# VH-VL binders against Sex-regulated protein janus-B (janB): the designs that were tried, part 9

Target 1, 140 residues: Sex-regulated protein janus-B (janB), of Drosophila pseudoobscura pseudoobscura (Fruit fly) (p54365)
Amino acid sequence: MKILNCFSLIGQCAKPILRTYTSPAADLLKLPRVDIKEGKLRYLLLSVYIHGETKHARTVVRGWNTDSHDDIYYKNVRAMEKLGLCTKCLGGGKMDNDESARKIKIHGSCKTFGAANHHKTKEILLSSSKYKNFNITVKK

## First folded at step 21 (VH-VL)

Design x4 (from w1 with light chain K35R)
Fold by OpenDDE, last read:
Structure x4 (fold): chain C 140 residues (1-140), chain A 120 residues (1-120), chain B 112 residues (1-112)
Amino acid sequence: as target 1 above (140 residues)
Amino acid sequence: EVQLVESGGGLVKPGGSLRLSCAASGFTFSDYSMSWVRQTPEKRLEWVAYISYGGSYTYFPDSVQGRFTISRDNAKNSLYLQMNSLRAEDTAVYYCARYEWGELEAFDYWGQGTTVTVSS
Amino acid sequence: DIVMTQTPLSLSVTPGQPASISCKSSQSLLDSDGRTYLNWYLQKPGQSPQLLIYEVSNRFSGVPDRFSGSGSGTDFTLKISRVEAEDVGVYYCMQSEHYPWTFGGGTKVEIK
């Protein structure tokens, strides 16, 4: 009598990775208002919103060490699209961020999107826990 | 009036070290990025180092990278250039220069310079 | 590195006559935002360099109106409409678009 060892194929129920489809609304609320690097930056002021819900738009600052504002824009658009969020550029400029000095200078414009409201950018930076104690100057 | 006064130049042997200093006055030193620019015996100008307002980031050309260090003490209104492993090609007048970021993107004020001579 | 070429190497000018100095860059100094980071400096005899022109054509504070800068991309010109005795020195162009920042070889201006 050959004992057929019934290897019980324990079906590893692959628990469906419930991709918690975070609602676009939940993702918009979690979106950092400020993401800037240290150094000489190009920056954009972006409005991020749910399609059809522009009243609940979140204005965000993005500042990177890059030779083009367009690189900042398209990377952010693609990131927001993955979250089901829309992006509008409100303009851009240049920023010099020295974190050791706690100093930021802002000026300039973006050729593609025009000049951001640099005072609105300053307000958003100062609203962050990281930059609340920074001396932020807007140059003419 | 804006003033920049360099010091610490001298005669050094190849492989030696020097520390240059620049004393700044007549402006808020911590509001400006600073640089060192050298002028060779042949009168060529060469940018040597850049430092941000608080010194959080620095830039160097490859000619001095890893040998030179730029630093600042904003409480003393002072800029420094530590030069190690000096070479004959480092012989120059070294100028402290204020860099205006944003509007000018230029060196708007220069010191009188300090002479560094590297010879055997 | 961006090579900055100045011409001529020297210029001897009669007082009251115009002068012109050329500066050429090996690469465009126009950034993606439409700014051009070319500056002009004057070093008078026995003095440090001083800023004359920033961003191609803007006169620095206290610079006389007889100085003018022009150009675009890779080709730049400094003009002096009427050379004065105080304009004697070495003129340098500089680019600050790309690291490392680089200077032209200089143009010596003398009076005849």
Scores: ipSAE 0.881, ipTM 0.931, lowest interface PAE 0.5, mean pLDDT 95
Fold by ESMFold2, look of step 21:
Formats: sequence, structure tokens, C-alpha cells
Structure x4 (fold): chain C 140 residues (1-140), chain A 120 residues (1-120), chain B 112 residues (1-112)
Amino acid sequence: as target 1 above (140 residues)
Amino acid sequence: EVQLVESGGGLVKPGGSLRLSCAASGFTFSDYSMSWVRQTPEKRLEWVAYISYGGSYTYFPDSVQGRFTISRDNAKNSLYLQMNSLRAEDTAVYYCARYEWGELEAFDYWGQGTTVTVSS
Amino acid sequence: DIVMTQTPLSLSVTPGQPASISCKSSQSLLDSDGRTYLNWYLQKPGQSPQLLIYEVSNRFSGVPDRFSGSGSGTDFTLKISRVEAEDVGVYYCMQSEHYPWTFGGGTKVEIK
């Protein structure tokens, strides 16, 4: 909503205050597809969407050096809810991200959400500007 | 055959420094994270350093954080431990160990060790 | 730090008899990936440690099937079904779930 606050009394006039409103659709489009740390990580593959509109969901990779995959999930759910977005977990795993070697290893699963499609995770990483030239390998 | 050969141990006074080396052979060194593990005179094992396969990140326990640094030269198949501000508690046999990420999450091969003695 | 407590401190076993070693961790070693990162090592006299068992119960390459591991959560056991002369040494459990990685105090196994 735009707020106009103008008082004109004996030569005074307050300028209008213009505010932009966030849109879930705009926030979804701005959402980084990849947000991973360096190191030995737990990761989740997440589908993020406007509630009830799964046709235009975005699939994102989130990898943190945390004690549990559930920490990653709940942190992301909370962040997406603040943007008016819903989150569905597509599974998880583990990563070893060595940025000096420009190499990422992907393996494993999440007990709560199952194994992610690690090849989809690899595709998403390679589509990003930071990781497009990394050597990314899926489990051995 | 995987081989890890440590060197550089010796007798050092408290507060001194020492650099340990580990020569690796029989495997692609740059594919593996590496660690140093020490064994005290009481035969306790203590992990003391970890370095990723490309060297981009390292981990240390609090007991050596800020005093020890770990490095690697993948072109030379070599791992190093720089030990500064040495204390009597650092007296141990120091092992170079290979870490198998993913499948094992364990130290699958160890060197023969090099002895560090910190004493007045 | 996760404390790993081994019992007994030593065992004296007649050849061909079973041996059992306990390892208890101060916190659960169950990861949110569903795996439990508990390993066992053997250090034979005059040698460096060698990997025996990983992930509770998986024998490393070349390890005889008389060695078995079991347990979950915080309580783990290594069993040797029939102790042989070459099994003499110190056995260590080790957790790789949380930094810093920590070892048990060791259990010395001897032949009597």
C-alpha cells in the first residue's frame, strides 16, 4: 500500500511516502538456486513455491555445516514463510565442497526426507555462476 | 600399495617449533582429505588436524587451535604439520592418516608415525 | 567434545575363546543421514593403528569375519568370535560424527 502524507498549512508540504510491497512471485524469482557453504556439509534439495501453485515451483540447493538435516529444513521453511512461500523437501544428502580444488562431492541421504536426486543437484550447481566450472561428482 | 611415511620428529624444548612431513604414494593424493593423529605416551589417540583434499578448509581441536597449522602440496604428494608453541602435552607419536569421505568416514590408512618429544 | 569410554581396559583371553569389548559415547552417534559413525581400530604391537570396522558393523577390506561390530546410539560392542595370536593388540573405538573426532581409551587384548 502507498501512503500519502501531505500537510499544507502556511507553505508546508510533506512529500509523499512511497513504499513498494514485496510479492511472493517476485521473491520466488529472486530466490538463489544455490546457497551452500564450504566444507563437509549436510544438504537438502528443496522445492519452493507459492502455496497452491506447484506448477511454477523452483528447485533449490541448500547446504550447511550443521548438526542435522532438520536444522537446514526448518531454517529454510522459516525464511520462505517470511516471503509468503511454501517449501517441500525433495530429499537430502551430504556434500564435500572444496572451493580451492573447484570440486564438490555428493553422496548419501537424509533419514527424515530420503535421498535427494543428486544428479538434479549437480545440474542446479552447474547452472550457477559460482559453481559452473566445478568438477562435481555423485557418489562412488 | 598405499603408503604414508612421516618424518621430522625430534626433541624440542617447550615453546619451540617443529615441522612434520608425510610423503604419500600408491594412490591419487589429491583425491583424499588427510589428517594428523597423535598417540600420547599413555597410548591415548587424539585427532589433531584435518585438511580437505584441495586444501580449501581445515579443522582442529581446541587443544591445538592457533598453534598448529596443516598444509598440503598436491604436486609433491606431501602433507605437513607446522607445530608452534609446543608444550609438554604435545609429546606423542604423530601419525599421518588418510580420510575416506562418504563411504567409510574413517581413517583407512595410517603411516608408521614420527616421535615428537617436548621436554626441558 | 564426545567422550568415548571403553571397557574393559584389558582382556587376557585363551586362544580360540571369544572376546567382547564395549564402547560407550557421551552423546548419540546417529547422524541425521541415518548412519552411525562409529569405527574400530586395532593397533598390533609395534605397529600403527589399522581400520578394522566402520559404521558400527562393516568390516574393512581384508578383515577376518571373526570380527563383528554391533550397537546403536551410544552403546557399541566389538566381538572376536575366536581370538587368535595375531589379534593381540590394543583396540580403539572412534567417532567421526562430530568435531572434534575422538577415540576411546583403548582395550588391550592379550593371549594367556
Scores: ipSAE 0.714, ipTM 0.867, lowest interface PAE 1.2, mean pLDDT 90
Fold by OpenDDE, look of step 21:
Structure x4 (fold): chain C 140 residues (1-140), chain A 120 residues (1-120), chain B 112 residues (1-112)
Amino acid sequence: as target 1 above (140 residues)
Amino acid sequence: EVQLVESGGGLVKPGGSLRLSCAASGFTFSDYSMSWVRQTPEKRLEWVAYISYGGSYTYFPDSVQGRFTISRDNAKNSLYLQMNSLRAEDTAVYYCARYEWGELEAFDYWGQGTTVTVSS
Amino acid sequence: DIVMTQTPLSLSVTPGQPASISCKSSQSLLDSDGRTYLNWYLQKPGQSPQLLIYEVSNRFSGVPDRFSGSGSGTDFTLKISRVEAEDVGVYYCMQSEHYPWTFGGGTKVEIK
């Protein structure tokens, strides 16, 4: 009597990793409006939007310790593309952020993208919980 | 009028320590980054230290990195340079200098300096 | 470090005559945004350095119009159109583009 060992194929139900496809709209709303470092920064003002839906664009500030505005741009573009979001640069400049003094100075322009509206940048910074009490000055 | 007055210079032995002070007046001290610049006996100018408005970040050249510390007390309108492990090559007149960030990107005002001599 | 080379080391000028000082950097002082952080200082005898020119060509407040700065990239010039007795001292160029910030060796200007 050959004992047929019924190898029970335990069907590993691969639980579908429900990649919660967070809608691009949900990802856009979750994007931090401000991501700036401390120190002497280059910054960009970016418009982030869903393709074809430019009316619902989110304006964000990105300020990093870098020698090139292009580094900020391309890193943000790649990050937004992973979320299915489009990025447009609205211009840039320089920023001196001293968190101990709660002071930010903004000036200058980006060679590639022109000068950002520094007053708009100031408004966005002051709308953040972190920078709401900062003294932000726009230099000529 | 903008005034910067250095003090604390003197004679020190190699390996010794010294603390320089700079008293600032005639401007809102906390609105400006500050620096120390030294002038050697050979009249060479050397940038020594930078400090931001509130002292959040600092920069040093490799020649003084790890030996010197820059600090400020904005309530006292005062800048400091702590110098440790002093060397003969640190002998200089030390100037307190205001740095205008953004428009000028330069030292727009300087103190009269204080002399530091490092000798055996 | 960026090496700043000034020429000449000394200049003896007759009052009313022009003077010219060269400053060369070992690397370009042009940043990615198109600004050039080269400054000129004058140290008069027995005084502290004072700012003359910032960002290549901009006169600091109270600096006479006889002073002018020019240049680009690595080559810079300070000109004095008509040297006066009060212009005696040592002139220094400085770069503030790259850390560490560095000065030229100085150019001594004397009156003949």
Scores: ipSAE 0.875, ipTM 0.929, lowest interface PAE 0.5, mean pLDDT 94
Fold by ESMFold2, last read:
Structure x4 (fold): chain C 140 residues (1-140), chain A 120 residues (1-120), chain B 112 residues (1-112)
Amino acid sequence: as target 1 above (140 residues)
Amino acid sequence: EVQLVESGGGLVKPGGSLRLSCAASGFTFSDYSMSWVRQTPEKRLEWVAYISYGGSYTYFPDSVQGRFTISRDNAKNSLYLQMNSLRAEDTAVYYCARYEWGELEAFDYWGQGTTVTVSS
Amino acid sequence: DIVMTQTPLSLSVTPGQPASISCKSSQSLLDSDGRTYLNWYLQKPGQSPQLLIYEVSNRFSGVPDRFSGSGSGTDFTLKISRVEAEDVGVYYCMQSEHYPWTFGGGTKVEIK
């Protein structure tokens, strides 16, 4: 833990409380495996890891109401880099998430990254508390 | 056989309200998102409303946002459009349309339409 | 809003002759999934619109092979290789890439 002390010789300055340092390994374990919106959305399947340590990567699902799959990718890359983590895209597709029907439809691809393994995406969604009881259909 | 039958059109004064219905048959209604599309007297087509297959979310163009609401009753295989604060420019034939997500991303079946006339 | 511009506004065709309809969008209809969401509809006299072509060039079920679609980006074409009497009506292009979804102004096809 690092603590900044500011004493009288520097003047009477009060520094903001510094946030606690967390390790990339701790941040990786805390990442939500699923972060998707409701609606018609684009999604990516991402592998997140500590640089050079791909053996312990976490596979996560990210879906967003945006104009391009690239927006989802760069948003997540920037967020992971702030945590000291690297990101590899495993492909993408599209989802239709109707939460009141408790149903998700998955299909398609991403031009830049190719098609995700949608059955792996379905498995990850069903492992989450929010979506474990959803009817999730992978379309051809 | 997919069948969509609209009803509830009529004559209404500006500022009035009207509720349109669409009865669906020949397919599993709850598996499909639905839309309303209108055709003006000048034969221009305008998308007006979208509702997801479970009703969880909706989309509207700005021209009707806040004045129109879309709803569905999946137990009755019925789609509705509630139209409030009607204006002369809302005069049109209103079609119920089925939306095919994924392969088509298009309106694959349309009803026969119901006519709404807004005039003094 | 994406403006969809169709040309010509109308055309009169001798039976058996080809017809070609242009649709231009004010922005690209290419999605980041690599697909282009441009559709064509036909409204025959006294009928509701019916889907002809989806995703630029795919014929919907039951649509004769004399109808073909082509194009990319912002420029699209519907062709009828040999116009028949049953092809009379108003043709509309439609984009489903950007909200709000928008239609072209229509092209009326008539038989001479």
Scores: ipSAE 0.731, ipTM 0.872, lowest interface PAE 1.2, mean pLDDT 90
Fold by OpenDDE, look of step 22:
Structure x4 (fold): chain C 140 residues (1-140), chain A 120 residues (1-120), chain B 112 residues (1-112)
Amino acid sequence: as target 1 above (140 residues)
Amino acid sequence: EVQLVESGGGLVKPGGSLRLSCAASGFTFSDYSMSWVRQTPEKRLEWVAYISYGGSYTYFPDSVQGRFTISRDNAKNSLYLQMNSLRAEDTAVYYCARYEWGELEAFDYWGQGTTVTVSS
Amino acid sequence: DIVMTQTPLSLSVTPGQPASISCKSSQSLLDSDGRTYLNWYLQKPGQSPQLLIYEVSNRFSGVPDRFSGSGSGTDFTLKISRVEAEDVGVYYCMQSEHYPWTFGGGTKVEIK
């Protein structure tokens, strides 16, 4: 009588990864105001908000090494949509960020979205802990 | 007046090394990106290196990538080009050039150049 | 790499006559923001290059009104309305849109 050892398949109860559905409001509050890289950048000024709640919009700066402002826009839109957030572009430009010199130069416009308020961009950058001590110049 | 003065050129053997220097004056050196541009014996201009205001990032063409290093000392108003593994095709007059980012996107001032000759 | 082609290679001009130099790029120099990063330099005999024109048509400071730049996309022109003896040298176009930055082969301007 060969005892068939019933290997009990211990069903690994995959603990449901409780995706903590952070509320869109909590995600909006946690959203970094500044995400810029080092180097010669294109940047966008974006308004991020909950649908129907435009009064509580968060203005954010996004600056990346890319050949198109549209790449920055669509990547951010897709990221915000995953959080249940809406995105409006307020304009764009170019930025040169040298972190060793603690210098940022801002100028220019975006063909698709127009020129951002570069002074508003400067204010947002200076409000960040990383860039608060940077010399930020807005060129004509 | 903006002045750029190159030095350190000379005769070197193939595989040798040389360090060029550029002394800047008449402007706030740390507010400008800098470059090296060379002119071949055939009078062709070739961009060689770029460095940002504080030296955080640099760019090179493939022809010199991995052999050349650009650096700056903003306290000394000085730009440098370290050239290693030199080749005959690196023979040129090397110019220090100021790059204006944003408004011009051009080399607005150039030094008088320093001559580098790579020969056996 | 972007290839910059200048024509002619040399130009001999009578003083007071106009001159025209062409520069062609192998790719468009128009960026996504509508700027065109084409510059013109003059190298006078025994001197370093000097900036004449930036962004196709803008004269650099101290550049005489007789110099003008024009063009778009891949085709650019430098014009001198009345050539003077001090305009003798080699003219270079340069693109700064794409790395590596590249120069034209130069156009030598001489007086007859």
Scores: ipSAE 0.845, ipTM 0.909, lowest interface PAE 0.6, mean pLDDT 94

Design x4 (from w1 with light chain K35R)
Fold by ESMFold2, last read:
Structure x4 (fold): chain C 140 residues (1-140), chain A 120 residues (1-120), chain B 112 residues (1-112)
Amino acid sequence: as target 1 above (140 residues)
Amino acid sequence: EVQLVESGGGLVKPGGSLRLSCAASGFTFSDYSMSWVRQTPEKRLEWVAYISYGGSYTYFPDSVQGRFTISRDNAKNSLYLQMNSLRAEDTAVYYCARYEWGELEAFDYWGQGTTVTVSS
Amino acid sequence: DIVMTQTPLSLSVTPGQPASISCKSSQSLLDSDGRTYLNWYLQKPGQSPQLLIYEVSNRFSGVPDRFSGSGSGTDFTLKISRVEAEDVGVYYCMQSEHYPWTFGGGTKVEIK
């Protein structure tokens, strides 16, 4: 959907493009499964979907150097809303990503959303090109 | 069992450089992030540097940022602190400390320390 | 930087009597994981610091049960129920929640 705004003297038009459109389904399909930084991270496991279409949800991992799990959640919610997508948090934890050792440690929980299924997080990381050869340890 | 042994301390003039070493034994060194912590003559403790277990990232307080570098050689079970542009305020006992991620989030074992004196 | 303020600066205690040390942080040490990252160290005369208490109230391995920690948010306390001669030294609180990690100024405990 485009907004064509036309004004002129005697038949001339100016056309501003006020926004871009892609389908939510296309945006969901191209959404990165993994977006994590290196370092000591807080992370969330998120389910992203088109509202009312939960059978086709994608589970994604988001881990950032931020002061609170809530910062990760709200930043991702805002980003998904721009794409017409809904987000549900499946829990969180902490992650220590040392990329030179090709090793990631996963532990803990989020007070607001509880503990993520860290083994699911490990599976998603191992499915990605960047992390497929990492040693990923879930700590008790 | 866990043992950390620092070396390389000494007397150095302001503006000089010094490299500290820490030999680790009694644990799998490559599983642990490491830090340097110093104790001033006034007995204040100050965290100085942190390096991840594989060496991929480091953290420093502003007081030493850009002047100190931290490194490790996991094959040699060794931790290093390169100190450049030394100042009188860097005079301290420097401790090698092991950081336990996850359960403790604390320095659980410390070395004996090595003394660095920066004076004219 | 998070300022860690310890009181008192010094304690002189009769053996067998209790001791209490306060540590106050300039910001909350509560993490969004629900844990509070406040630790206590003891440095005995002529020795390196040793971990005593982690996460407010958990005793590190080998630490006698006469040591206990408590508190939340910004206000924390270390208690020794009955001071022994081996407890002499300087006690430091330390926070590992915010970079840069910071220590309190220390509390000297000595025997009368």
Scores: ipSAE 0.705, ipTM 0.859, lowest interface PAE 1.2, mean pLDDT 90
Fold by ESMFold2, fold request of step 23:
Structure x4 (fold): chain C 140 residues (1-140), chain A 120 residues (1-120), chain B 112 residues (1-112)
Amino acid sequence: as target 1 above (140 residues)
Amino acid sequence: EVQLVESGGGLVKPGGSLRLSCAASGFTFSDYSMSWVRQTPEKRLEWVAYISYGGSYTYFPDSVQGRFTISRDNAKNSLYLQMNSLRAEDTAVYYCARYEWGELEAFDYWGQGTTVTVSS
Amino acid sequence: DIVMTQTPLSLSVTPGQPASISCKSSQSLLDSDGRTYLNWYLQKPGQSPQLLIYEVSNRFSGVPDRFSGSGSGTDFTLKISRVEAEDVGVYYCMQSEHYPWTFGGGTKVEIK
C-alpha cells in the first residue's frame, strides 16, 4: 500500500518487485515460539493470530534485557503488524536465564498486562529444542 | 547458617593486580547469583561486580569494566574477583554478597570483607 | 548513573526517641513490573552491612517492627519508631532498579 522509498520516482518509473512474498498463515507458522535472551530479563507471553481467527492463535514467549515490559510489547506488535498479524498480550513477568546451569527461573508480573501464566511459559520453553532439558522453576 | 568469607586482600602498587576469593557455606551456592560490593575509606558503598548462579553472564559498572573479572567455581563453593590495572580509588574493603533474585532483588547476606589498599 | 541522596548525614538520638532518614533518587525506581526496588541496609560499628528493608517497606527476616520504610517514585523514608542502643550505625539506601546499582551516601545514627 505504501510507495517503496528507494523507488519513489516520476510516474513513468515502475516499482520493481524486489521482495519475497509470504502469507500471514505461513508467517504465523514460522514464528519462533521462544525468543529469550540470557540474563536477568523481562518477558511477555503473547498470543499471535491472523485477524479474526483467534481459535488458531499461536502462543509465544519473548524475553529481553529491556528497561520496560512495554518495550517488548510495542516492538513485537510492530513486527507482527508488518506480517498482517494481531498480537494480544497474555501477561508478563521476569526471568533469570543462566544457560551454563541449564536453568531458568520465572516469577512476577507486568503492571500493564498482569501476570502471565508462568506454567504455560514453562511448557512452551520445554517444547523447544534449546530449552527442553533445562530445569525451569516457577517461583512465587 | 549462611557464611561468606573473603580473602586475598593486601597492599598493591598502582597498576598491579590482586585476586580475591570468597568461600561460601550454609546454603546451596549454585542456586544464587553473587556480587562484590566495596566500601571506600570514606564509607561509601559501591557495587562492583555481579555473576549469575551458573556463571553464564556478568555485570559491571563502568568504573571497573575491562579491569575486573568475576568468576565462580560451584564445585568448590567459591567466588573470585580478579582485579587488574588497580588504581588508588580502588582502595576499599571488598565484600562478597549473595543476591536474592525475585522476592528481594537485594544483597541479603554479606561476608566480613577483605581490605585492598592501592598505594605507591 | 542514579544518584541516591540521603539526609541527614548524621543523627544523635536519645534512646526511646524516633528517628527519620530520607533517601531521594535522581530517577524513579518504579519498575514496569509494578514494584519499586529501593532497599535499606544497616552497618553496625565494626560489622558488615545487613539488609534491613527491601522493596521500600518490607522488613527482612529478623528485623524488628520498629523499623518501617515508606515512599514512592523518587522519595523514600526510613523510620525507627523508638531508637535502641543496638540501632546505632550507618544506614544506607540502595536501588536495584537501574544498572549500575547505587547506594546512598549513608546516615550515621548515634545514641545521645
Scores: ipSAE 0.728, ipTM 0.868, lowest interface PAE 1.2, mean pLDDT 90
Fold by OpenDDE, last read:
Structure x4 (fold): chain C 140 residues (1-140), chain A 120 residues (1-120), chain B 112 residues (1-112)
Amino acid sequence: as target 1 above (140 residues)
Amino acid sequence: EVQLVESGGGLVKPGGSLRLSCAASGFTFSDYSMSWVRQTPEKRLEWVAYISYGGSYTYFPDSVQGRFTISRDNAKNSLYLQMNSLRAEDTAVYYCARYEWGELEAFDYWGQGTTVTVSS
Amino acid sequence: DIVMTQTPLSLSVTPGQPASISCKSSQSLLDSDGRTYLNWYLQKPGQSPQLLIYEVSNRFSGVPDRFSGSGSGTDFTLKISRVEAEDVGVYYCMQSEHYPWTFGGGTKVEIK
């Protein structure tokens, strides 16, 4: 009689990682207003909001080394959707960011979303702790 | 008037090093990206290096990558090209060129050039 | 790398006659935003290159109205409506859409 030792696989109850459901409102407040890289960039001006709560929208700048504004848009939309947030594009353009010179130049438009208000982009950049002392030029 | 004046060209042996300089005047040097462009003996134009306004980022073609470095001193209105491990194919007239980012996306002003000859 | 092909290699023109230079790129120079970064330069004898045309069709400051640029995608043309003696030199197209930036082989314009 071979006693088959039934090794009881003690199911390690993976403790449910309590995803602290940060409220979409808390996530919106924590969302960085500026996320731009160094170099020659495409950028978008985005409005991020809670569905039905457009009065509390947060305007953010996103500037990346990419050949398409659409890449910036869709990556941000997917990131905001994971937070239960909605995204509207307000337009885009090009940016040259030289952090050593503390200079940013902004111009141009996005084919898909039109030109952003580049002056509003400048205001948002200057409101950040990182770029508050930058010389930001809006080109025609 | 915008002026760019290259210097530091000369004769050098293969494997040698040379440093070119460009003196800029007539504009706010720190507001422009700069480049080096060379012209071969066969009159081909080749872009050699790019540097941003403050020198934060640079670009090179593969032909000179790892051998050449571009730098600038905005206080001296000066652009530099350090060329190491020089080859016969680096023989050219080297031009300092101003690059206008945004409106033109072109080299709007060029120096008179300085000649570099790499020969045994 | 984007290859820029210019034709013809040389052009001999009677003063007052028109000239036309073609530049072809191996890839489209149209960016995702609808800008095309093709430039034309003139190098006069014994001089450095000078900007003539930027973004296909825009004359640089001080460039005479007899110069015009046209084209799209991969095919570009520089035209001189009435060639003058001062237009003698080598014309180069350049792309600045993709790194590395590349020039055409040049077109020599001479007077007959």
Scores: ipSAE 0.873, ipTM 0.926, lowest interface PAE 0.5, mean pLDDT 94
Fold by ESMFold2, look of step 22:
Structure x4 (fold): chain C 140 residues (1-140), chain A 120 residues (1-120), chain B 112 residues (1-112)
Amino acid sequence: as target 1 above (140 residues)
Amino acid sequence: EVQLVESGGGLVKPGGSLRLSCAASGFTFSDYSMSWVRQTPEKRLEWVAYISYGGSYTYFPDSVQGRFTISRDNAKNSLYLQMNSLRAEDTAVYYCARYEWGELEAFDYWGQGTTVTVSS
Amino acid sequence: DIVMTQTPLSLSVTPGQPASISCKSSQSLLDSDGRTYLNWYLQKPGQSPQLLIYEVSNRFSGVPDRFSGSGSGTDFTLKISRVEAEDVGVYYCMQSEHYPWTFGGGTKVEIK
């Protein structure tokens, strides 16, 4: 089975073949729409798709307790490439996720990728079973 | 108006324990993360604990990790610092501070402090 | 831990004259969100610290416009354009970018 990586800014070619037990289409459909930690987080809104098929992209939320938005991006790009999927960042920001209070605060931006549409992020969070009953506010 | 009032300071021997309290008023306490900041006799300021607005997570510097715990009771508008295994270097004025997440990312209101002295 | 170094340690100023306080961090305080998390506090005699400046240059509510902050990366400055008697106290810079959050050692400002 052929698995294609996203091309990088430095023009690296796609890997022609990687042995896997699932297809990129199946892995895209199974991809969690939300994966965020508890705490003061940096987050990215990501578009994930099969290379060349952006029409069927899935938008996902990824939030980590990390020192930089770039760490979140590269971790996700690498993980998606192993599945034969491409990743485009739609922007970022910050979250404060207090699961005991069932509250999430969202604001801010990412220098590299700009501000995410935080209202879209809120919509995606509320569509998930874990966060559907959270009080989610977008702050300035 | 925002008011923070600390209590529970005193004299304690090394190895002892002490529990500090902070009573909050004039704002919706459960909407704000809180911290303890101490000022040593040399007038250095040191952040010592952080708790999220719902209490779900906490952060500490290594100097107090494992010895101090921070907690809150949002129904009583109260913040606490449990200090165990106290050392002479823990001697300080301890301030309760409100943390404004987002726009400020800073301690915007402080109490008047309570004094902890750790000595033989 | 990020070391925050303030100079001078003390400053004696004639009323109405300007004052300038330097704060240097051992690492950049620029976040990947594009903001720089450097704050300034004033502790007046017998009082607790009060917030003056957040995010390098933004005056907190009620702070007079004679206070201004500037800088980037690792080098920051607090300026008082015309020092007044109520400005006496110890000034601290503080970073909220890297855990553990740390303060500068303080600069004592007094009137000649």
Scores: ipSAE 0.713, ipTM 0.867, lowest interface PAE 1.2, mean pLDDT 91

